# VH-VL binders against AP-3 complex subunit mu (apm3): the designs that were tried, part 2

Target 1, 249 residues: AP-3 complex subunit mu (apm3), of Schizosaccharomyces pombe (o94669r175to423)
Amino acid sequence: TNEFFIHVLERVSAVYQPNGKLAFGTVKSDMECKCQISGMPLLLLSLRPGTKLGNVRFHQSVNLKRWKQHPDQIEFIPPDGKFTLASFQTDFATQKSLPVVVEAKNKLDGRFEVRIRNTGKKSVENLKILITIPQALKSVTVTEGNYIFRASKYTHMEEGILEWSVKKLAWTSPALVLTGFLAPLKKDANSTEESSSYSKLEHLDLQYKLQGSTLHNFKVESLKMLNHPDKKSYKGVKHTIIAQNVSFR

## First folded at step 4 (VH-VL)

Design g5 (from a9 with heavy chain Y107W; framework fv_ecleralimab)
Fold by ESMFold2-Fast, scan of step 4:
Structure g5 (fold): chain C 249 residues (1-249), chain A 128 residues (1-128), chain B 107 residues (1-107)
Amino acid sequence: as target 1 above (249 residues)
Amino acid sequence: EVQLVESGGGLVKPGGSLRLSCAASGFTFSNAWMHWVRQAPGKGLEWVGHIYSKTDGGTTDYAAPVKGRFTISRDDSKNTLYLQMNSLKTEDTAVYYCTTDLGEYYWGSGSYQELDYWGQGTLVTVSS
Amino acid sequence: SYELTQPLSVSVALGQTARITCSGDNIESKSVHWYQQKPGQAPVLVIYGDSNRPSGIPERFSGSNSGNTATLTISRAQAGDEADYYCQVWDSSSAHVFGGGTKLTVL
């Protein structure tokens, strides 16, 4: 079998400010390959349009001299089977944004609302929203999915994490909404006007995966066998974004 | 319990002035975005204007028919919202409602501003 | 300026489903809220953010928003549902925009 498979995995870590703007973001990427080519092929992988990869670590078979002269070309002799061809880290491109958009608000009567929209053109899979709850939670309603509240052990305020899970959020889906109510804090005995006070939600995290997309505009353009240019092999390329640490604070 | 109570409505002649008040209780008024909405007899709801909290800049905006004639203000020490109406026209005859969305946004543009608490309204009649 | 259009009136038989529409250019890009107003009373929010119900609003009330039309759906209509219904959106150029209102009559 003369087949070569490449899976580009982009693991995202990002922090958004309260105003919704990105404070910082990094992407750690792995090129996971599976080689099923007979013989000892010399392969040349070309990237489009050419990217400046930071903190790059290559498999030991990669020709580093060629990479230094042509930073859009990876020349290598693959081991048989599964291996990691390259690992690298980059910052978010300024014009690239994650497809899952969060809008959240606190209400002065103890309500809070978290809205999730998929603004991309691909389905979001295994979406998990982790909402930090600063005090006792009275009730929760979600438009889709399942939730579970995990109380912090030995807390005096009944703080915890509310985990909201949605298996698939299609790009055609309406916004997902979680509405919650915090239990009121103890009232001031001498106050007649204000009956209670509430802490505000100040932190949530997103986790999900998105198949068929890339943040770097990093695309595998071609794979050539330099020592046997007349031989044909099948090239399969898959791209996956894994959002593991996307924080809103 | 959230409560909004309007007052100050009455009969006034065209070209006259009137000031409406809205007394708020049951929430932290100083952090709330406040709105005025009116309804002419037998007609639909019409937004008049809003005022943001002082913490959010105290921004005011007005509907085109009232801009330049009406002024919205607030006194956070008294938990009271005001609507100063000048150069009144017969078309300003309406029940005026005080409303709030109780919202304080952490993320996003505030594009889903619903008006979830309303007072009972106060009638303003501009008689010719 | 942005504007919302509603039918002047809609009739529904007891126990049947009423649908009240709210039309606006690309209204799907906006969050639509719905208010119920009975004679002599202040408006009451019945749906916010296209499809969400406030506490105390029965499951019979639902909403949708697609393309150029948002719809308030009232299933198993009851006599007590007779009221005027208003849709509302926030628009950056026009601020808060209300539809003209729809009178629902339950026969």
Scores: ipSAE 0.074, ipTM 0.563, lowest interface PAE 5.4, mean pLDDT 83

Design g6 (from a9 with heavy chain Y106L Y107F; framework fv_ecleralimab)
Fold by ESMFold2-Fast, scan of step 4:
Structure g6 (fold): chain C 249 residues (1-249), chain A 128 residues (1-128), chain B 107 residues (1-107)
Amino acid sequence: as target 1 above (249 residues)
Amino acid sequence: EVQLVESGGGLVKPGGSLRLSCAASGFTFSNAWMHWVRQAPGKGLEWVGHIYSKTDGGTTDYAAPVKGRFTISRDDSKNTLYLQMNSLKTEDTAVYYCTTDLGEYLFGSGSYQELDYWGQGTLVTVSS
Amino acid sequence: SYELTQPLSVSVALGQTARITCSGDNIESKSVHWYQQKPGQAPVLVIYGDSNRPSGIPERFSGSNSGNTATLTISRAQAGDEADYYCQVWDSSSAHVFGGGTKLTVL
């Protein structure tokens, strides 16, 4: 068969400030390929004219001399099956925004709320919200999904990580809400549960996948077989964003 | 113990003015978004307006029927919320409630605010 | 401006389930809160964020929000549940919007 598939995976790490401003971000991208072409083809992958991958590492089969002269062209002899053609890392563009928006608040009575909404045009998959809990957790309720609380050991406060998991968050879904209650910090014999002090949430992390989207506006223009110019290879290109370390603090 | 206590209501003639006060205690008032909600006798609840915390810009928004006539302000040093009502109409006759959700917004705009702390209300009657 | 519509009244027999609806255009995209108000008293929050109960609210109270309709459900209705019930949402153009209220009568 004469089929070649490209999957561009963009792994995102980002830190957002309370006002929604991006403090910093980076994207590590991999071009994962699957080759189902008979024989030993010599392929030329052409990217959008003017594309510069910078800080790039290529598979050993890539003609580096050609790439240095034409940074939007990748010439190579693919191995059979799956392989990574190129890996590169760039800073996250400040003009780009991730589709999952967080609202979070602390209340005087020890209640906290985390509200999540997908503002993009694609479904968010395998969403995990990791909430750092600063003291003993009394109870949790979620409008959708499942949660697991893992308390830290050997501490006075019983702090831990609350992991909230949602399999799919459609772009048409209403906001999802997690409500939790912290156990009170009793300060004296005069304090009741209702009148005790509480620590505040200060940090949470998101992890998720977003199919069919790209942060780099990356485009494959053509795939050509140089040693058999009359033959055509079918190519399929997929894009996936993997938000693996997105912090709000 | 969270408390909101409204005062300043009374009888006023059409075209007149009144200033309502809401004394807040039991929480950090300066961090709270504060709201006024009214209810005409035998009618439903109607949002009047809100004021953001100073940290969130201290901006105000008003419902269409009162915009240009009512002004919401706050004095964080006195833990007091105010509603200045000018050019009063008979349609403004209502019990006025001071309310807040008492949340400190860690992330986001506060657009999902529920109103879970309410004062007892103060009656404003506009008639001749 | 955004509008919420509730029935004027709902009746339920003692011990049965009452359902109070709140209709709005694409209301499922909004967080719906519900308030209970008894005569001469300030409103009390009974459900927030579509389906969450504040401390002190019995488990008999539950909520849902789908499509164009949010619903407050009161199971095993008691005489003390007689009150006016109001739904409320936040809308970027209208801020806080209340429904017209529903009078619940427990027969």
Scores: ipSAE 0.049, ipTM 0.538, lowest interface PAE 5.6, mean pLDDT 83

Design j1 (from c7D with heavy chain Y106Q T107E; framework fv_firastotug)
Fold by ESMFold2-Fast, scan of step 4:
Structure j1 (fold): chain C 249 residues (1-249), chain A 125 residues (1-125), chain B 108 residues (1-108)
Amino acid sequence: as target 1 above (249 residues)
Amino acid sequence: EVQLVESGGGLVQPGGSLRLSCAASGYSISSGYYWSWIRQAPGKGLEWLARIDYDDDKYYSTSLKSRLTISRDNSKNTLYLQLNSLRAEDTAVYYCARAGYSSDYQELGYGMDVWGQGTLVTVSS
Amino acid sequence: DIQLTQSPSSLSASVGDRVTITCRASQSVSSSYLAWYQQKPGKAPKLLIYDASNRATGIPSRFSGSGSGTDFTLTISSLQPEDFATYYCQQRSNWPYTFGQGTKVEIK
């Protein structure tokens, strides 16, 4: 059976400021293909009209002359099995938002709150929020999901990473909330002043996957076989965003 | 299995506004396809009006873009077309249509393979 | 905007005839973005051909498409009674997407 599959993987790295503004962001994209077509097919992949891929590296089978004349077309003769058709990287614009929004607040008496929303149009999968805890953690509650505290080694402050995991966050879900309480800082026994002291949360990381979406306005619209127009083959594509390094600091 | 049903047509006065709905069933409008509005005046050919993608990218006919707004409501699985400052020349059957594009290893979309039945809009006094 | 001009605008034919309709673009259109539709009176259009030469699901083999660049052709090799309709070419190579003016295939 003749089959061709394209998986577009976009790996995201971004740093947001405490005020929610994007400090920097990059997206690394790979078109990972699997070819099970007999013979030597000549394939034409068409992207959304007007698409221009920047800083792109193509597989050796790609017709570069055609691509230079028509940047939204990729003509190639695939090898059998798995290969990467193209890899490219772009920086996203200042103030561009990703589909998962995080709001962290430091409250009174060591209380903190982390709210998370899916503002996109697809379900977010395998969501992890990694919260840097600067001192001993007293208690935590979450509206959904599981949490684990991983203490740092060799510390007097009992700092660590609080990992909050949510299997699926639908685009229609209300905001998810984590509420935590820090234990008061221990002070010198000779201190004559009594006041509770708490560090503030300063660092948070996100990891998740999003199926069926793209950050580059990049869409694969057709794939046809130029040299065998009457030959039936199955041609499938999927798009995945992988957020691996999204920081709020 | 996938159906599109237009509504909101009828008799409209010149200078007025038109808001059409396109209700989708059997498939989510947010799930990796794009949708278009096309019209056809009586006895005339097809005219492309607007496109909206699952990620809310919007495209409008050059001659009509100042008068057109395309939108959607994912919770109602419905697309909308707003046309302002109506003229007699806007009299037409208005269609919504879906063109497939690939996600989750679905076969690549080729053209507008699902169309609604159309809704007649008559602009007259 | 890319203008698509169909020839002829109308034709009269008999069952069994070979019918050829041409679509000429004002500038180059990728064949990956050229489609043909059939419309019967009072009905919505139906996709016949996509990517210039691929028949849509359920479309009889008597329909075929060809062409590249600025010149595209739809051929019906042996016209059947149910084929009397208006045919449109359409491009998605550039926005705004445009249709040809249509070709009406009428009974002789």
Scores: ipSAE 0.023, ipTM 0.498, lowest interface PAE 4.5, mean pLDDT 81

Design j10 (from c7D with heavy chain S103E Y106T; framework fv_firastotug)
Fold by ESMFold2-Fast, scan of step 4:
Structure j10 (fold): chain C 249 residues (1-249), chain A 125 residues (1-125), chain B 108 residues (1-108)
Amino acid sequence: as target 1 above (249 residues)
Amino acid sequence: EVQLVESGGGLVQPGGSLRLSCAASGYSISSGYYWSWIRQAPGKGLEWLARIDYDDDKYYSTSLKSRLTISRDNSKNTLYLQLNSLRAEDTAVYYCARAGYSEDYTTLGYGMDVWGQGTLVTVSS
Amino acid sequence: DIQLTQSPSSLSASVGDRVTITCRASQSVSSSYLAWYQQKPGKAPKLLIYDASNRATGIPSRFSGSGSGTDFTLTISSLQPEDFATYYCQQRSNWPYTFGQGTKVEIK
């Protein structure tokens, strides 16, 4: 049978403020296609009405004249096998929010707490939370997943990155919690009074993957074969969000 | 065979709310392209109400948006429509319909190719 | 909203006749986003034509669609007894999606 597959990959970079407000975000997307159609088909891909694509770059086979007149239509003659039909960039600030919500709290005596929730309707896969630790770490406990502390090279205060990994966070899962304790900072050695203090957590990064989701109002509505309108081709669209640089500062 | 079956209709009082269900069989609702609710008042034409896509994007008719909520439960393989502040003019047969299917790849829908039998909602008194 | 107006609202025809139903949009509609449905009394609608001119799976060749912009047409060549029904056009070019008011075809 003749088949054509489209995989839309959305790579997300975003910065959130401590109150959860988005400071800025960008989504860089690729339409990765696989063509298994006999002959030399002339294809017309129709996007959702009103779709706006930023900084779009098309494969060499795309009819740019048609796209300029009808920005929801992409006409092309595909090569056999895999190729990238289009790459584009979207402003994330005016679209759907990311499903993973992070709360970080600094507590008394060097204790801190990081709480993660999936507010979406899809499972989050390969979730990685990177917590910047400003001083020596005494202990850590997590409700789920694994953690590793990687100390920075040449540190006086034993600074590092605490990496918390969760293989899958279902949308029905209760909030996941990481609790840690910082070791006290020593006062100047020439002081006779013992004093201890604790730095506050100020920086978190998230990385994860979502299958079957999109942050765009972008949708592939139809795929037609213009030179053989009676031919039936299978059309499939798969969406994947890759959150690769999501920071909370 | 793939099939959609609506339920939850019947006689309802004005001012109340209604929750309709659409149970899917022969396929998973997590693998379709989109699903819609459409209604038809006795002797009148079709009116599109709401759409929910595989990625949970929701769309509503402009006239009813404030009174409608479309949702789904993948574990029950069921779609829902909630209609609030019922009026006599909401009396209609309510249909659910789908376009496309595939677990890994969403089949591109051209139109609504599978429809339920409909469930009658009567709002009176 | 895009309003779809069908004409005629009803018609009577004999078996074997050619029937033409038109759908006029208040604003331009991409042909890729216009569909036609058939509804028989007491039953749910059935998809006939999608993207203005493509027949849905299992639909007889006597049904054909055409048109672009604001004017679209559904044609039934050689009308059969089973074609007694109401026909609706639908656009998904703009939100909200809308249907035409319907055309009732009576075989007489």
Scores: ipSAE 0.015, ipTM 0.505, lowest interface PAE 6.6, mean pLDDT 82

Design j11 (from c7D with heavy chain S102T S103P; framework fv_firastotug)
Fold by ESMFold2-Fast, scan of step 4:
Structure j11 (fold): chain C 249 residues (1-249), chain A 125 residues (1-125), chain B 108 residues (1-108)
Amino acid sequence: as target 1 above (249 residues)
Amino acid sequence: EVQLVESGGGLVQPGGSLRLSCAASGYSISSGYYWSWIRQAPGKGLEWLARIDYDDDKYYSTSLKSRLTISRDNSKNTLYLQLNSLRAEDTAVYYCARAGYTPDYYTLGYGMDVWGQGTLVTVSS
Amino acid sequence: DIQLTQSPSSLSASVGDRVTITCRASQSVSSSYLAWYQQKPGKAPKLLIYDASNRATGIPSRFSGSGSGTDFTLTISSLQPEDFATYYCQQRSNWPYTFGQGTKVEIK
C-alpha cells in the first residue's frame, strides 16, 4: 500500500527556421509527485550524479541547505496525495532534437503539401498540426487522421487555421501527407489585365505528447526513506514530453 | 518472466570486430530503465563496459569508449554491443543486464536485477 | 576512476559461521549508489543488496549490508552451503561505474 510516483513533465517551446534548424527553444519541466505513504516519511530523491537544475523552484518541504551542498539530491517531507516537488527550465538549443520533422512545400497553381515524419524511436501521441492558411481553401486531403478548418473572426480573404489531427504516429510509420489547394487571388477586380496568384504557406505549429523520453540530461536514480529504513514501498518514475508550442517559420 | 539471452560470441580474430546481441523476452526494452554490458575475463573480476537507457542515452567505459558502440532495436526487442580492433585481452564472458518496470515507469536505479547467462568471446589467431 | 578494494580477497568458513566482507572506496561514494552481487561458478552475477543496505527481492534475511562514505560491509549472519560464491561490490556514484575485485567464499 505504500507508494510514491514521480511524473517528470517536460513542456517544450521551440521555433525552427525554414531550413529545418532550431532557432530558439526552451523546456519547462515539472516533477509532479503522488505520495501514498503512511506516517511522516523523510524522503531523499537522488538525480544523476552531477545534475544541476537551472532556474529551479522547490516545494516548501525541500531541505534547501542539503540541496545547496549536493545539487543532485532533494530531501523532503511530502504532503499526502499530489504535489509538485520542483519546477525548472532549461534552454533547448543544446539538448536532444525533437522527433517530429515537418516539411511544407508550396507547389504550382495553389497546391501545397505538408509532410510529417517521426524520426525518433518512440510513438508520438495526439499529434496536432496547425497550418496557417493565408486565403480561401478549395480542397484538402490527408493520408491519415482528420482535419478541421477554422476561419479567423476578422477574415478578409477567408484566412484561418487548418488543424490536422493524428491520434498516433508510430516511429515505423511512413511519412504522413496533407495536400491542399488554395483558391486564386486577383490583384484588381476591375483590371482588364486579370491574373491569378497564390499566397505561400509560411507558418505551422505542432502539438503532441511523447511518453518515456527526456530532452534534458536529467534522470531520477533513487528514492530513499531516511527515517524508516525497514518500511517497504513501491516507487516509480515516468517521463513525458509535451510539445505545446513548436513553430516552423 | 523476464529473460535476457546473449549471442554472437565464439572465436574471433585479433584486429577484427565483434557484434554481440542481447535478446529480451517477457517485456519490452522500450519500457525499462537501463541496460548494461559487463564482461569478465577468465579468472578475473567484473568490468563494466557500456550502458544504454530507456531514452537512448549512452555511457561508455573511458578506457574502451573509442572501440565500443552500444545500441538497440526496439522492433526486435534486442540490445547490441560492438567492439572494434579486437585484442587477446578482450577474451571474456560478456553479459547483458537490466533494470526495468512497466506499465510506463522505470525503476529507481537499484542495480542490475536481471542478467543474461553470458556469451564467451575468445580472441585468438 | 573510483577504485573499490575488497577485504579479504578470499576466505574459508564453515556452515553456520558469520562472514563479513568489506569494500573500501578510493573516494566517497553515496550509499544510494552502492550494490553487492553474488556470483556462483559458471553463473551470471545476482543482485543481493542495493543502496548499501536494502535486500533485493527474494534474498534471504541472513544477508545484510551497511556503510557510508568510503567504507561498506556485506554480512552473512549464518553461512549456508549454497553461499559458496564470489561476492562483488559495485559503485555508480561516479562515472565510469566500477566493481571491486571480488571476495571468494569457500565452505570448508
Scores: ipSAE 0.020, ipTM 0.494, lowest interface PAE 4.9, mean pLDDT 82

Design j12 (from c7D with heavy chain D104E T107E; framework fv_firastotug)
Fold by ESMFold2-Fast, scan of step 4:
Structure j12 (fold): chain C 249 residues (1-249), chain A 125 residues (1-125), chain B 108 residues (1-108)
Amino acid sequence: as target 1 above (249 residues)
Amino acid sequence: EVQLVESGGGLVQPGGSLRLSCAASGYSISSGYYWSWIRQAPGKGLEWLARIDYDDDKYYSTSLKSRLTISRDNSKNTLYLQLNSLRAEDTAVYYCARAGYSSEYYELGYGMDVWGQGTLVTVSS
Amino acid sequence: DIQLTQSPSSLSASVGDRVTITCRASQSVSSSYLAWYQQKPGKAPKLLIYDASNRATGIPSRFSGSGSGTDFTLTISSLQPEDFATYYCQQRSNWPYTFGQGTKVEIK
């Protein structure tokens, strides 16, 4: 039986401001295909009408002449097995945003709070929150998941990265909260005085995977076999967002 | 084997709202490519109302966008359509329809190949 | 919105006749994203043709579609008794999706 699968992988880089506004964002996408069709099929992949692919690089089998005249159509003769049909880059769409929202707050006396919400309609998988800690960490509590503190190699103030891991954040989940306390900075040698100061958290990074969603209007609408219209083949498309360079600062 | 069944129609009051359901059987609505709601007023043609895709992107007819909400509940294997501020002109048979077949991957859409039987909505006092 | 206009709005035909229905778009339909549906009284529509010229599964070979850009045609090469119905074209080239007004094929 003939099978053809398309996996659209969107790798996200983004920077958000403290107020939650997107400063800039870029998505690098790959169309990873797997072909198990007998013979030499001539395939036509149609994208959502009006789709424009930025900085696109096509597999050598793609008919560039057709694509130039019809930029939402990709005609090609696939190799057997796995291959990358196209790689392209787009900026974030104005009406699309990442589903994970982060709120970080510096409180009095070295307390800080990081609150995570999934505002999308798909579960977030393998979520990692990497919090840059500017000085010694006194204590941490989390409502869900695990954490580990990795001290910097040449630590003056015992700074490091606090990694908070959550296997799955469902879209129905209430906000996840991490509460931490920084150890106070001592200014004098006088041990009886309760004088302390604290650095503020200024940077955190998110990493996660999201199945079955896209950040912009890119969609595969149809796939046809032009030279063998009587052949039956199973066709499917899968979308995965991989957030690996998402910063809040 | 794949079947869609609409429900929630009947006589409804002008100015009110309604919620239509479309129960899927023989496949999971978490699979497939997209699902639509289409209506047909008595003696008139087909009017596309709303579409929801496998990635939860939603599309609405230009004239009805402010009054419509399309959604789904994967745990109940059911699609929904909410229509607010009902008027006599909303009297119609409401259909749900889908493109493609269920799969491990979201199947590519090419046309609405499975339709429900329709549910009649009458807006009258 | 892309408006689809079907011609004729109705026609009378006999079994064995060749029937041609035209669908004209107010704007170009990209990638030939044009489908044809058949609807019988009291029933839901049935997909006949998708992407201008591809027959849906189980649809008899007497049904064929052609066209591109703004002009599309559905042809029934030899009308059968079960083909008396209303036919609709539909585009998915631009949002919102739209249907033609329909063409009723009646027995002569």
Scores: ipSAE 0.017, ipTM 0.442, lowest interface PAE 5.9, mean pLDDT 81

Design j13 (from c7D with heavy chain A99E Y106Q; framework fv_firastotug)
Fold by ESMFold2-Fast, scan of step 4:
Structure j13 (fold): chain C 249 residues (1-249), chain A 125 residues (1-125), chain B 108 residues (1-108)
Amino acid sequence: as target 1 above (249 residues)
Amino acid sequence: EVQLVESGGGLVQPGGSLRLSCAASGYSISSGYYWSWIRQAPGKGLEWLARIDYDDDKYYSTSLKSRLTISRDNSKNTLYLQLNSLRAEDTAVYYCAREGYSSDYQTLGYGMDVWGQGTLVTVSS
Amino acid sequence: DIQLTQSPSSLSASVGDRVTITCRASQSVSSSYLAWYQQKPGKAPKLLIYDASNRATGIPSRFSGSGSGTDFTLTISSLQPEDFATYYCQQRSNWPYTFGQGTKVEIK
């Protein structure tokens, strides 16, 4: 009957440069809790030794005096039901990289290729690749998943966004490939030019979810009930990474 | 119930290297918990060596850091410990153990609640 | 490194006795990071107590833990034949993890 659940949600934003170098990255994390414990439990949540929390904001029930003296301990009296225990922002960890890698190639004949690989050790869920198409699109082929093209209403070049969706990308999966062809840029009727030209793909965005992983050094090590140590309760922790704004440009 | 089985022990020459395996069954090592290696020299106490987390974070004993490598293979659900530049003092029973918590709303476990039976390593001759 | 010193290093006791083992840390250890283990000859250690005072699943009520700061205690209220073993304390408050040297509980 007594239950307490912690869901650690890490929302990732990152921008990669053309050379593959990370330009900037940030992780915004929330500890979403659900309390179904009778009475007024006094809980002590202990974090992994060496944990550093950036720009942390605590629920009003947290004993801030204890936290300032012991930054690996969060003592609180939870409300019933759902609440956010802590929200914090961390720098992108240098020891951890995002598991999905993207390789984009542009050819002189208007052909482009986007290759996606999962180099992590967990399956990637609800993967969406958003490809900015700079001019009219002739054709598209994908090895897996579904795609849809959404044309911009306010463009002179028939540009738009190509959304490529893959429900699950296992870490054992071979690379996924999207091949497309751009329509050539139309020259003036009076032009003496004899060759076609093509814009290059220069902007891709990724969105996906990853269960059971963390990008930062934040981990829950234990949860104790200080005022009722003899009472048993079921305690669970779940970790989810939500990559919501990962750009390649 | 989770079971851990160590292998790779035996007689090793001083100056050699050692690679131990810990095969897990009943739970995926990438789904949760922390996984540690601990050793015990004959007639002596327990010594912690290294820990690898379900998300691949690694931690090492300060005195052995330069000689130890901890790793895992998710496809085989197996943990590994590599120890280089072996000395007679490395003779011990080597254990792997599960520690901590689960990531999928499973019960939080505190301390090392599941241990393998150990594998004996003798560094001699 | 945090050094854990157990006292006594060994003791002799009879079935039914109350046994007390202490673990002293060279610097302060949060109670949330202190555990006790039991080890029988030729066997792997077994978790008894975690977070200084919580019994692990399946551990009899005669085992109890207490303490904070630098001083921790494991108590067996009424020693049973199966309790003759070596007991270890362990901390994870600081890197690296460390164990006490062990306390051997022998039959009188």
Scores: ipSAE 0.016, ipTM 0.528, lowest interface PAE 6.2, mean pLDDT 83

